# Ledger of designs, part 23: VHH binders against F-box/LRR-repeat protein At2g29910

Target 1, 352 residues: F-box/LRR-repeat protein At2g29910, of Arabidopsis thaliana (Mouse-ear cress) (q1pey8)
Amino acid sequence: MGSRDLISSLPDEILGKVLSLLPTKRAASTAVLSKRWNNLPALVDKLDINDAIGGPGGFPEFIDKTLALLTNSTTIKRTSLNNEFQYGESQVNTWIRSFLERGCLQLYLNAQSLYTIDTEFFTSNTLVELTITGGFSPDGLLPPGGVFFPKLKTLSLVLMTFVDSDMYELFISGCPLLEEFLLRNDEIEIPPVWNALVSSPSIKRLTIVHHFPNYREAHDGCWFRTPNLVYLDYSSYVPDWYEVDLGSLVEARLDLRSWERLRDEKAGGYGDCDSVYDDEEYPDDPILGDVTNLVTGLSNIKTLHLSPDSLEVFYFCCKSMPVFHNLLTLSFESAKKEAGQCCHFSSISLLT
Key: E = the ipSAE of ESMFold2; O = the ipSAE of OpenDDE; V2 = 0.75 times the mean of E and O plus 0.25 times the DockQ between their complexes.

## First folded at step 13 (VHH; framework vhh_8emy_2)

Design z4 (from z3 with F57Y; at its last look DockQ between E and O 0.62; V2 from the best seeds 0.00; counts 0 for: pae E 2.7 > 2)
Fold by ESMFold2, look of step 13:
Structure z4 (fold): chain B 352 residues (1-352), chain A 124 residues (1-124)
Amino acid sequence: as target 1 above (352 residues)
Amino acid sequence: QVQLQESGGGLVQPGSSLRLSCAASGFTFDDYAMHWVRQAPGKGPEWVSSITGRGSYTIYAKSVKGRFSISRDNPSKTLYLQMNSLRPEDSAVYYCAKGSLMEFIRNPSAYDYRGQGTQVTVSS
């Protein structure tokens, strides 16, 4: 009771900040409770739209009412859409277009279904951070001039794909100020489309998780054309070759995975004709990758973190080892995360 | 109410072709991704292929890529699966599905199939 009296005494600007900490459905409900609060949804600097579990009324009606309460002069810093699979592509694309037209700075999209995003209209002159998680498949159409987000600094693509491999490069090129890029595909058995190419003069921090153990063809090569990259966090099964431009790189975290260890861990029974691969067709043939060019590209690095699997990869899949003239810190991951435990790290300083 | 009716299955020889159909009603068909899923006796459900609502993007399980082709005709509210070069291991009941591919991958036994499915049997 006393907390409600304290809140009602606050200036409108502070009340708007308090409401920004709530899910948008709750923020709109509080505006109905009092005369002073009737306009407060327009002061909210976050728009967090999540599906309501078991509540009466439709998710679209709530979103439409919330958007109707907002004005063009209202600055919304963050928009988040978390959606269950019950709404169709037409409605979802209408919402995405509305979010972008309202000039938000941060957009988070998460859904459970395979939606097509209308990329011809997937543009914003103000967006600084974009995260797309699961369920979205951007169309191959480009906006006018091929520029998606001229102000975007941070892009995260999680468990999603484009209609073809060229769209990854076109999308990144359409974000000319991009500083941080994350691409993570690590819990799904769908065929990959990404051709393992990242080309950008602006990216300073790159995080890649590319785990397709059932698709060896997804690991033919890897290109890092990122001359201004400062930080690399890279986890992948080892491709046949690398071509990298990492001259500005200062810190790398590597989780390189051996195809030989994967084959050993998947030991199948005799006569299993429906296994992922047939060991009998390739008896005693080594499954190798080649990290030599990647390791050479790291030669001027100051900080290197290695997973346990990466040490094996350096031993078996690296034909020559450069001298690391500038290395100051070398860290080794010594354990896997378990229930109630975190990964353990050991590090050493190479300064003497 | 969502209704899905699969048809076009049969008994065929290895190397043959079949075309499955799925008639859909009770929802705005072209707004939703559609999937083909199969279940062989004694096995859990296995995802086969998916297509976006407008048909602009298709994906296939590794075991069928290059042999199967998913398509849709939105005016007639019909989903298709063209199956070529059939093998004995393709024998299963085939279902069409509306829903989340991500949820199926994480917990495929919880997927709610609305049709009776269509039996495909490839003689060994």
Scores: ipSAE 0.441, ipTM 0.742, lowest interface PAE 2.7, mean pLDDT 75
Fold by OpenDDE, look of step 13:
Structure z4 (fold): chain B 352 residues (1-352), chain A 124 residues (1-124)
Amino acid sequence: as target 1 above (352 residues)
Amino acid sequence: QVQLQESGGGLVQPGSSLRLSCAASGFTFDDYAMHWVRQAPGKGPEWVSSITGRGSYTIYAKSVKGRFSISRDNPSKTLYLQMNSLRPEDSAVYYCAKGSLMEFIRNPSAYDYRGQGTQVTVSS
């Protein structure tokens, strides 16, 4: 009884959906099965490119071949590029450009190497979500009109670097509809990732995890110019000053740390002695930072989540007693790394 | 075949300056980020600095920030490390390397290619 090829009896559109469930490498490999199958990969709605399997030597060829197969594809909604190995910067940019030109809605870029992204071509009229992780550094001419992504709503930057603060600001401003912004730098010390400024009237949700660089000189001040921000998740060492426009803020989660604690943790950890913080350069009076303006900016918040460290920072780094006029919920995070049990401490109305 | 050859090391006094060079061949030099790493006697390798292929972005380890400057001349396929205000703790073999930055920072031995190194000794 000849095994009825039930799969080949399916319509091309259905086969395309089935292929979208497979790794891109496997989906692409089906192109050799027959003339019919040669065209089916072009019907996939997801393109996941990963070099974890096969090493650096054959990967560029594979991508190029895959892209060639997809030349007429207009169905790709999600594209991901994950590069663990080092490739030519020109190749990487070619790939990125190709992905953007195809009109994907979601783009995920991850690289373990350092690449300049050509900003002139780093634009899309269709992209709604962008995640960049790793050693990407946008540089070059701006896209036409100075707009990178006119329809972008979600932006996630993880360990991404910028050549200067201007490019960073231009990048953010080049996303006029940006609503959700995540900035994370908590694994590798690679400055500059962020100039401690977020300025956008469109951002409603902001998540910042900024632990590197882990020296005070890199953290002079922080600017939140986000008048329409509703939610803030902010983890960072305390800078010397804040300037904030947070007039619409409803909820915040704060994980603020003082620099004194960093010194203590580094002194106690058996870690590599070689971070000789030359004690000589730090003035005798450790400036702990100042959160007064931040706290003032939060005065109308309804929900506040504080880490234990943040409480200490509020105590030691605020020049005045924090006043919250509209606070309904105050919660404290438990020091124990265990699971998210937000001890809901009831409404301690810090009503003075 | 990728080849990297470091030069410019030597014996110098504290506070002095050296300029290291790395001659590269066997690949499209301007298309790849390059790195400097160093290894002192009895210590593990340490990442020092990195530069993008076009040279538009540079990164430095905290230990050398403000004192060292990485640069490159792409037409001549040469990587440079200007070392100022040298300290005894800067004494090491310095290597030019090609590889993935993030991995390289985590593990300075995780290079694709590395030269033979050039000895830098800072002593009074």
Scores: ipSAE 0.780, ipTM 0.913, lowest interface PAE 0.6, mean pLDDT 88
ESMFold2 (binder alone), look of step 13: mean pLDDT 83; pTM 0.848

Design z5 (from z3 with I59F; at its last look DockQ between E and O 0.69; V2 from the best seeds 0.00; counts 0 for: pae E 3.3 > 2)
Fold by OpenDDE, look of step 13:
Structure z5 (fold): chain B 352 residues (1-352), chain A 124 residues (1-124)
Amino acid sequence: as target 1 above (352 residues)
Amino acid sequence: QVQLQESGGGLVQPGSSLRLSCAASGFTFDDYAMHWVRQAPGKGPEWVSSITGRGSFTFYAKSVKGRFSISRDNPSKTLYLQMNSLRPEDSAVYYCAKGSLMEFIRNPSAYDYRGQGTQVTVSS
């Protein structure tokens, strides 16, 4: 009983969907099965490119071949590039350009090496979601009209470095429909060229994790110019000052850290110096940082989540007692590193 | 074949300056980020500095920031490390490397290529 090739009886559209369920490498490999199958990879809606399998030697050829197969593809919705190995910058830029030109809705870029992105070609009229993780540094001329991504709604930047503050600002402003913005710098000592500014009238949800670099001079001030922001998740060391426009903010999660704790961790290692440093009252090490303006900017918030460190910062780094006019819910995170149990301490009615 | 050759190391006094060079061949030099890594006796490799292919971006370890400067001359295919205000703790074999930077930062042993290294000794 000849094993009926049931797969070959399926319509091309169905086969394309099936191929979309496979790793891109496997999907692409099916192109050699027959003349019919040579065109089927172009029907995939997902392109996941990863060099983790097979080493660096054959990967460029593979990706180029795959891209060639997909030249006429209009169905790719999601594209991901994950480079663990080092490639030529020009080649990486060529791949990125190719992905953008195909009109994908979602683009994920991850690299373990350092690459400059040519900003002139870093544009798309279709891209809705962009995630960049590590190794990429936008630099160059602006895209035509100064707009990078006119339809972008979600932007996630993890360990990304801009050439300067101007390029960063231009990048954000070049996404006029940006609603969700995530900025994360917490893994490596590579200073992100983040100028501690978020300025956009379109951003509604903002997540910032900014712990690097871990020295005070890198955390001078912070600007939130986000008048339509409704949600803020902010984790950072306390800068010396804040300037905020948070008039629409409804909910915030704060994980603020003071610089004082960093001194204690550094002081604990040198045990034995018996130096009788006389109890000279170390003058109250001036509480480093000022959250007064931030707290003032949060005065109309309805829901506030605070880490234990943030509470300490509010106590020591605020020049005045925090006043919240519309606060309905205040919650504290438990110090226990264990899993996500947000101890919902419900309604401490701050008795006004 | 990728070749990297470091030079410029030596014995110097604290506070002095030294300039390291790395001659590169066997690949399109200006298309690849380059790195300096050092290894002191009894210690693991430590990332020192990186520079992108075009030289537009430079990165430094906290331990050398403000004292060291990485640069490159792409036409001559040479990588440089200017080391100022040298300290005894800077004593190590310095390697020029080509490879994945993020992995290198996380694991300094994760490089594709490196040279033989040049010895830097800072001692009074």
Scores: ipSAE 0.651, ipTM 0.860, lowest interface PAE 0.7, mean pLDDT 86
Fold by ESMFold2, look of step 13:
Structure z5 (fold): chain B 352 residues (1-352), chain A 124 residues (1-124)
Amino acid sequence: as target 1 above (352 residues)
Amino acid sequence: QVQLQESGGGLVQPGSSLRLSCAASGFTFDDYAMHWVRQAPGKGPEWVSSITGRGSFTFYAKSVKGRFSISRDNPSKTLYLQMNSLRPEDSAVYYCAKGSLMEFIRNPSAYDYRGQGTQVTVSS
């Protein structure tokens, strides 16, 4: 018992910090063991609700009990919901609605099943960070004013889909203070909906992964209207056209891929070493995509990191190369394969 | 008890159409995503299509996109798969499933298919 007496003697503020370092299921069990802890749920910093830890048995009841233990004045800074198993959609929506109504600051939603989120409650005046991964998809038209997250600074959408592409821009427009945006769409079996437009005066850090090798139609253009962007991490197959406003950009990490790798002998590159058809000349494939406007938009950056495939894109898909007057660091990444041959990486620091 | 009964399979020629049905009972049907999976002789199970509980979103494997259409009728607790432009490689036993798509993809051979499935055979 001596260890529990030491914990029970802590000030209420410290006890709330200790509880926030534990998974929510463990924190609730601790509170049952101590009467003082039972009366302190208002100080819980984080709720981590994950059915992989305890399994699916009793999981909905556990969430309902945990929410019932929290008072209306409870400040829950961070809420994570990780659903590995399938539950009823109406019950899951009730949980998400409760998280939003309690005024959390950070919300993480992950599911391995497919759930539709009711858009009529999908708003928050307090949320600062939102991550949605896996099988959650908002349904229907957005309410008057659209998706409304006036304090949101960080938005991450991973394998998330909408009924149409306009909803991505409606979502971003509902986040006027947004500083960091991550969009990751690299599922090879599900066709994309995103129209490749990001328009925001507030975004400072942008991460885009858009990999659909079998869907050329998903890459006909790309528009970055982000005048205050400082950092870009961009991975995509090359579209036919870019229109970019990147005047504030300082650092870029590019992983660009051409659509039809050249097999012509004059187009030697790191990937050509793995060809199955040695000593046989094939007809030239047309070169698709044009990164000229993107590369021109990068001309004033200080730090550039290029994947191996991006070098081929710069060579074959860029009609003119700007002068990089401000470049201080140029990094290359090589893919290691068998014995690490045909691929290297290097980093060059340029000082003037 | 979750019960699923597939029907609508048959022997057809290439280019033909079939409509599969899955009658569901023992759970609140409209509250759950549903899936179609298929298993050809000598092959492991293959995911075909999925639909959300209210039917707002549909998903398809690359091999069937544009040819197959998943739908549901929640009042009648019935899941459908419209299969157009059938090919010999579509020949398989088709099952409907309730469950986590990602868990099924991770270990599809361990999944407990509740119905007997319906045989689709496309002659070459």
Scores: ipSAE 0.389, ipTM 0.725, lowest interface PAE 3.3, mean pLDDT 75
ESMFold2 (binder alone), look of step 13: mean pLDDT 82; pTM 0.844

Design z6 (from z3 with I105Y; at its last look DockQ between E and O 0.60; V2 from the best seeds 0.00; counts 0 for: pae E 3.5 > 2)
Fold by ESMFold2, look of step 13:
Structure z6 (fold): chain B 352 residues (1-352), chain A 124 residues (1-124)
Amino acid sequence: as target 1 above (352 residues)
Amino acid sequence: QVQLQESGGGLVQPGSSLRLSCAASGFTFDDYAMHWVRQAPGKGPEWVSSITGRGSFTIYAKSVKGRFSISRDNPSKTLYLQMNSLRPEDSAVYYCAKGSLMEFYRNPSAYDYRGQGTQVTVSS
């Protein structure tokens, strides 16, 4: 009685802002300590749901209660779902559908388990940023009209796999205003079924990391049908064929990896100063990969950053070089392997 | 309570085939992804294969891709692993698993991994 609950004396608008600054699980716990927090109009700007902080016990009930505290007039700007523990697929789909139906601007999904997510409900008229990190495999019917996210500007897919390789094209085409696309495939044993095609008239910034050193077949070709692309950050083992439309490209950062360097790394990782071969010899392999069409597609670029491996690829895997009439900056990363440390890097900029 | 019972292991010669089964009860089977994990003597657990709840997507470790096939029959609540072209390095106790692989590594005797697994031995 002698101690006043000063937080409860704040206007509802301020309390909503305070709740937006807390992890959602703790925010709901705080509301149990105060009647007023339970009844707030939903001024919560973000909904961060993470089962790692409190563990899995009662997590589905917690989510259901949190959603019940939010009315239909609630505007959530950012939703984050981080599942370290497995829940039922139907329940996870219900949660995601509820988040999308309430409307949000930013959605982050991460899970340690595999879920099939029906693409029919996976749509939003408000979403601007979407990140999916591992554990989801969207599959199913297209939404009515075939558009997933009409306002989406930023899409990041990290270790995400579709059931069908054609779904990458359909999903991207369902985001007509998409400006930034990131696809990062971690070095797992099995590559995704992605067909190495990015086709979009709207993408202006593209980041691709495609590293499958044990699967040469995952690097047959690469197609960039991105006529309005301005920035490219591309890291991959070199495929045999490129077909690119990069006429608007201004800046590129390339980390092209040679299959011959991969063979050298495997040979050197076990052997010592004495070059002792086991029961087999390393024959001269043919040069693999052809970046000629990619390099030709870069001819109008103003800024080019090349990794050390990319220099070797340009030398060995490129049959002809275009004239770079617009090139203002050419940066080379020089790297020297050191025990227990990152490589030393320097950049060299050349001006016309 | 989640119960998982593996069967179908045995002693076979290199190049042979085996089909492992996992009978599941105590949960809504078709709502959960399932995994096969194996543990060889003196080694930690090794992930082998995974399949989504509907069975629409499968993924395999490189060491078994092309030789093993994971499948499920949701009406009978049964998970399968068809193992072809077996090698001595495939010798292990094979477990079916429900949940994240992190939970399996932390506590393989939890209800999600109930049972003793099934021994597969590939000898010359």
Scores: ipSAE 0.301, ipTM 0.677, lowest interface PAE 3.5, mean pLDDT 73
Fold by OpenDDE, look of step 13:
Structure z6 (fold): chain B 352 residues (1-352), chain A 124 residues (1-124)
Amino acid sequence: as target 1 above (352 residues)
Amino acid sequence: QVQLQESGGGLVQPGSSLRLSCAASGFTFDDYAMHWVRQAPGKGPEWVSSITGRGSFTIYAKSVKGRFSISRDNPSKTLYLQMNSLRPEDSAVYYCAKGSLMEFYRNPSAYDYRGQGTQVTVSS
């Protein structure tokens, strides 16, 4: 009883959906099965490219072949590129351009190497979600009109760098419909991905994790120019000053860290014990930073979540007692750093 | 075959300057980010600096930031490291390397290619 190829009896549209459930490499490999199957990969709705399997030598050829198979594809909604190995910058840019030109709605870029992204071609009229992770550095001419992504609603930048603050600002301004913005820099000491400025009238949700660089000079000040921001998740060292426009903020989660005065290790010289160092109470190593303006900007917030460190920062780095006019819920995170457990925020209802 | 050859090392006094060079061949030089790493005696390798293929972006380890400058001349396929205000702690073998930045940051030994290195000794 000849094993009836039941799969081949399926309509192309269904086969395309089935192929979309497979890893892209496997889906692409089906193109060699027959002339019919040669066209089926073009019906996939996702493109997940990963070089983790195999050596760097064959990956460019694979991706190029795959892209060639998809030249006429208009059905790709999601594209991901994960590069663990180093490739030519020109190749990477070519791939990125190809992905954007196909009109995907979601793009995920992850690289372990360092690449300049050519900004002139880093544009799409269809892209709604963009995630960039790794050593990408946008540089070059601006896209036509200075708009990168006119329909982008969600942007996530993780360990990304910009050549300068201007390019960063242009990039954000070039996303006029941006509603959700995530900025994370917590693994590598690279020049600031973030110039400590977020300026956008469209952003409603903002998540910032900014712990690198881990020296004070890299954290001079912070600007929140987000008048329509409703939600803020902010984890960072305390800068020397804040300038904030947070008039619409409803809820915030804060994880603020103070700078400890680097005790001059030089005092450990065993010099002669006899100097009666008068117990001049070394003034309590002044906690460096000022959150006064931030706290003032939060005065109308309804829900506030604070880490233990943030509470300490509020106590030591605020020049005045925090005043919250509309606060309904105040919660504190439990100090238990155990990795996996969702910090159950015990809501302390501040009975006004 | 990828080849990297470092030069310019030597014995210098603290506070002095030195310029290292790395001649590259066997690949499209201007299309790849390049890195400097160093290894001091008895210490593990340390990432020093990186530069993008076009040279438009540079990054530095905290220990050398403000003192060292990485650059490249793509037509001559040469990578440079200008080292100013040298300190005794900068004494190491300096290597030019090709590879992935994130891997280098985590493990400076995780290079695709590396030269033979050039010795830099800072001593009074």
Scores: ipSAE 0.734, ipTM 0.888, lowest interface PAE 0.6, mean pLDDT 87
ESMFold2 (binder alone), look of step 13: mean pLDDT 81; pTM 0.834

## First folded at step 14 (VHH; framework vhh_8emy_2)

Design a1 (from z2 with F104W; at its last look DockQ between E and O 0.46; V2 from the best seeds 0.00; counts 0 for: pae E 2.3 > 2)
Fold by ESMFold2, look of step 14:
Structure a1 (fold): chain B 352 residues (1-352), chain A 124 residues (1-124)
Amino acid sequence: as target 1 above (352 residues)
Amino acid sequence: QVQLQESGGGLVQPGSSLRLSCAASGFTFDDYAMHWVRQAPGKGPEWVSSITGRGSFTIYAKSVKGRFSISRDNPSKTLYLQMNSLRPEDSAVYYCAKGSLFEWIRNPSAYDYRGQGTQVTVSS
């Protein structure tokens, strides 16, 4: 009989792989329609918790039923939670805790509002990749020993993420094997919270997009305490001061922005545009950041990619230029388009 | 099912204060961040302020920071906006809103629940 007979004839391993490719709501429905399928929830590779076209009871009941069908030994390799603005924080925290307790390897949290997260239970001995989109306010105790994710390799924090500046450092410290860190926060309507500090002996690849043209006061300094960093992709307005440990750095892509671009192009001197509530103009106030220590920290790299705006920063915001003894590749790239999901570059390379 | 009712607006002189209230029902109030948005005649909606569900963190638009204060009373399911040092440019209809902060900023016409609003007029 029909297509159902064809599907039921497949080996259990193949059925488990096929089921893992479907949205979780459809996967559970398929298992209910066939007795053979009822054993397959233990083989689910991916759990994608999104609001789907569903019944009158809504999506939360489906999620609860799906989790209830899974045994304690069931491993879910990848979990994606996209909160389409409907679920309260108590329910979201319950789901997150369940995913972490079941040994999830990859967790993608897309909460596009402000939520409180219960940090005592935000921990896993298996998680390898974590992406968080949205704003979280930490609450409660840290996990035992301050260790959140002992095996985490990749962390991506998008759209504000933590609303408490101390949490960034505590969280990174709680991921001792972290190798790749991405921070992207460029929602210009919301004041920045991150204090521009990254401290980790384990991070090898760092990507920072931190664009707040109306918040000069958030750019006092930037601290990269990353002695084993190999690759840096950094896009930001230039702070007053850098303190960096980049001795292992091999390649950098820089999209640095001077504060002169916020004033018109005729203001080649100094002006202070960092105060949102101050209509006052002081020609003697500095308007430029200072990239000197960052550039000094880059002096031993082999590959450097500069945006056009970064060339201006090197000219206006750098008090002394080191000799780049090890530089093999220097390329000049088109200005990055800030459209979220995609960054397109054009480059002209001059090989040294 | 979600119901939001703003009140407390009025006609005031520059430099005056007003306190807006928003009565909420039909959802678990303390589980959600709440927001104030405003809309002046002939302009699009503008985000004003947000507060976490537990009230532990507040954020403000640059134009109102230092003058406005958002708060909530979770037992009474009420959101507040204290507006001090009012200026003519603060004149707008003020709405309280339940929903995504980032979706409101990117798409002000998105699927969110808001009340009918309360008019604030600061005479020029």
Scores: ipSAE 0.480, ipTM 0.756, lowest interface PAE 2.3, mean pLDDT 74
Fold by OpenDDE, look of step 14:
Structure a1 (fold): chain B 352 residues (1-352), chain A 124 residues (1-124)
Amino acid sequence: as target 1 above (352 residues)
Amino acid sequence: QVQLQESGGGLVQPGSSLRLSCAASGFTFDDYAMHWVRQAPGKGPEWVSSITGRGSFTIYAKSVKGRFSISRDNPSKTLYLQMNSLRPEDSAVYYCAKGSLFEWIRNPSAYDYRGQGTQVTVSS
């Protein structure tokens, strides 16, 4: 009983959808199976390119062939490029440019290597979501008019490096409709590039993860110039100072960490009084950050979520606690890594 | 075939300067980021510095920032590491490397390509 090729009998549109569920490499491989499948890649709405599958050998040729096959395709909405191996910078830029020129709505870029992105060509009139992860460094001339992505609403930068703070600021300002911004810089020995500034009137949701325990200089100060921000998720070591415009903030989740474990000094107090205060010069006053301005900027929020560390920071690093007139919900995160059980403590009088 | 050859290492006094060189061949040098990594006796490999293909962007490990300078001469296909204010803790075999930066930072054994290394010893 000849295995009835039921798949080949499906309409091209359906086959295109099925192929869109497959990694691009697998989808592309189907094109060589029969003439029936040769044109099906053009119906794919998702381009998922990953070099982890099959190794570095032949990967550039594969991409180029795939792009050639898709030259007439206007259906690609989402493009992802995941590069675990190192390629020529020019080639990577060519790929990125090609993806952008095709008019995708979503672009995901991930690289384990260091690449300069040529900013002159790093622009799209259609892109709505952009995620960049890894060793991409925008550098070069600005796109025409200084606008990178005029329709971009969501931007996620993970471990991305900028040549300088100016380029970073230009990049953000070059996204005039940006509503959701995620910036994550953690767990890498690479020095932080973020200048601790977020300045945008369009951003409504902001997620910042900035953990550089070995780079105190990366935590000198923090600027939130986001007058229309309604949601803040902020995780960082405490800087020396804050400047904030958070007039529209409704909800905040804070995970603030102190540079020195403040707890260890107070727990030693109940031991035996007899230890001879050797005049060891108290090391210089632990540079405790100052969250006073941040907390003041939060005074009108309705919902506040605090990590345990943040509570300590508020206690030790806030000079004056404001009155939270609009606070409806205060919650504390449990130290246990497990389930996000937000303990809703409604009545903590400490803020009244 | 990719070839990397380090040179310029030696025995120097603390506070002194040394310039390492790496001659590269077998690939389009100016199109690839290059890296310096070092390995001290009894320690794992440590990332030192990286530079983009065009040389427009450089990054440094905290331990060497402000003291070391990475540069490249693309026409001669040579990578450099200027090391100033050397310390005993800088003593290591220094390697020129090509490959995925984040991968070998996370997994020091995952070097795509590296040279034979050059020994740098900082001692009084």
Scores: ipSAE 0.781, ipTM 0.907, lowest interface PAE 0.6, mean pLDDT 87
ESMFold2 (binder alone), look of step 14: mean pLDDT 82; pTM 0.845

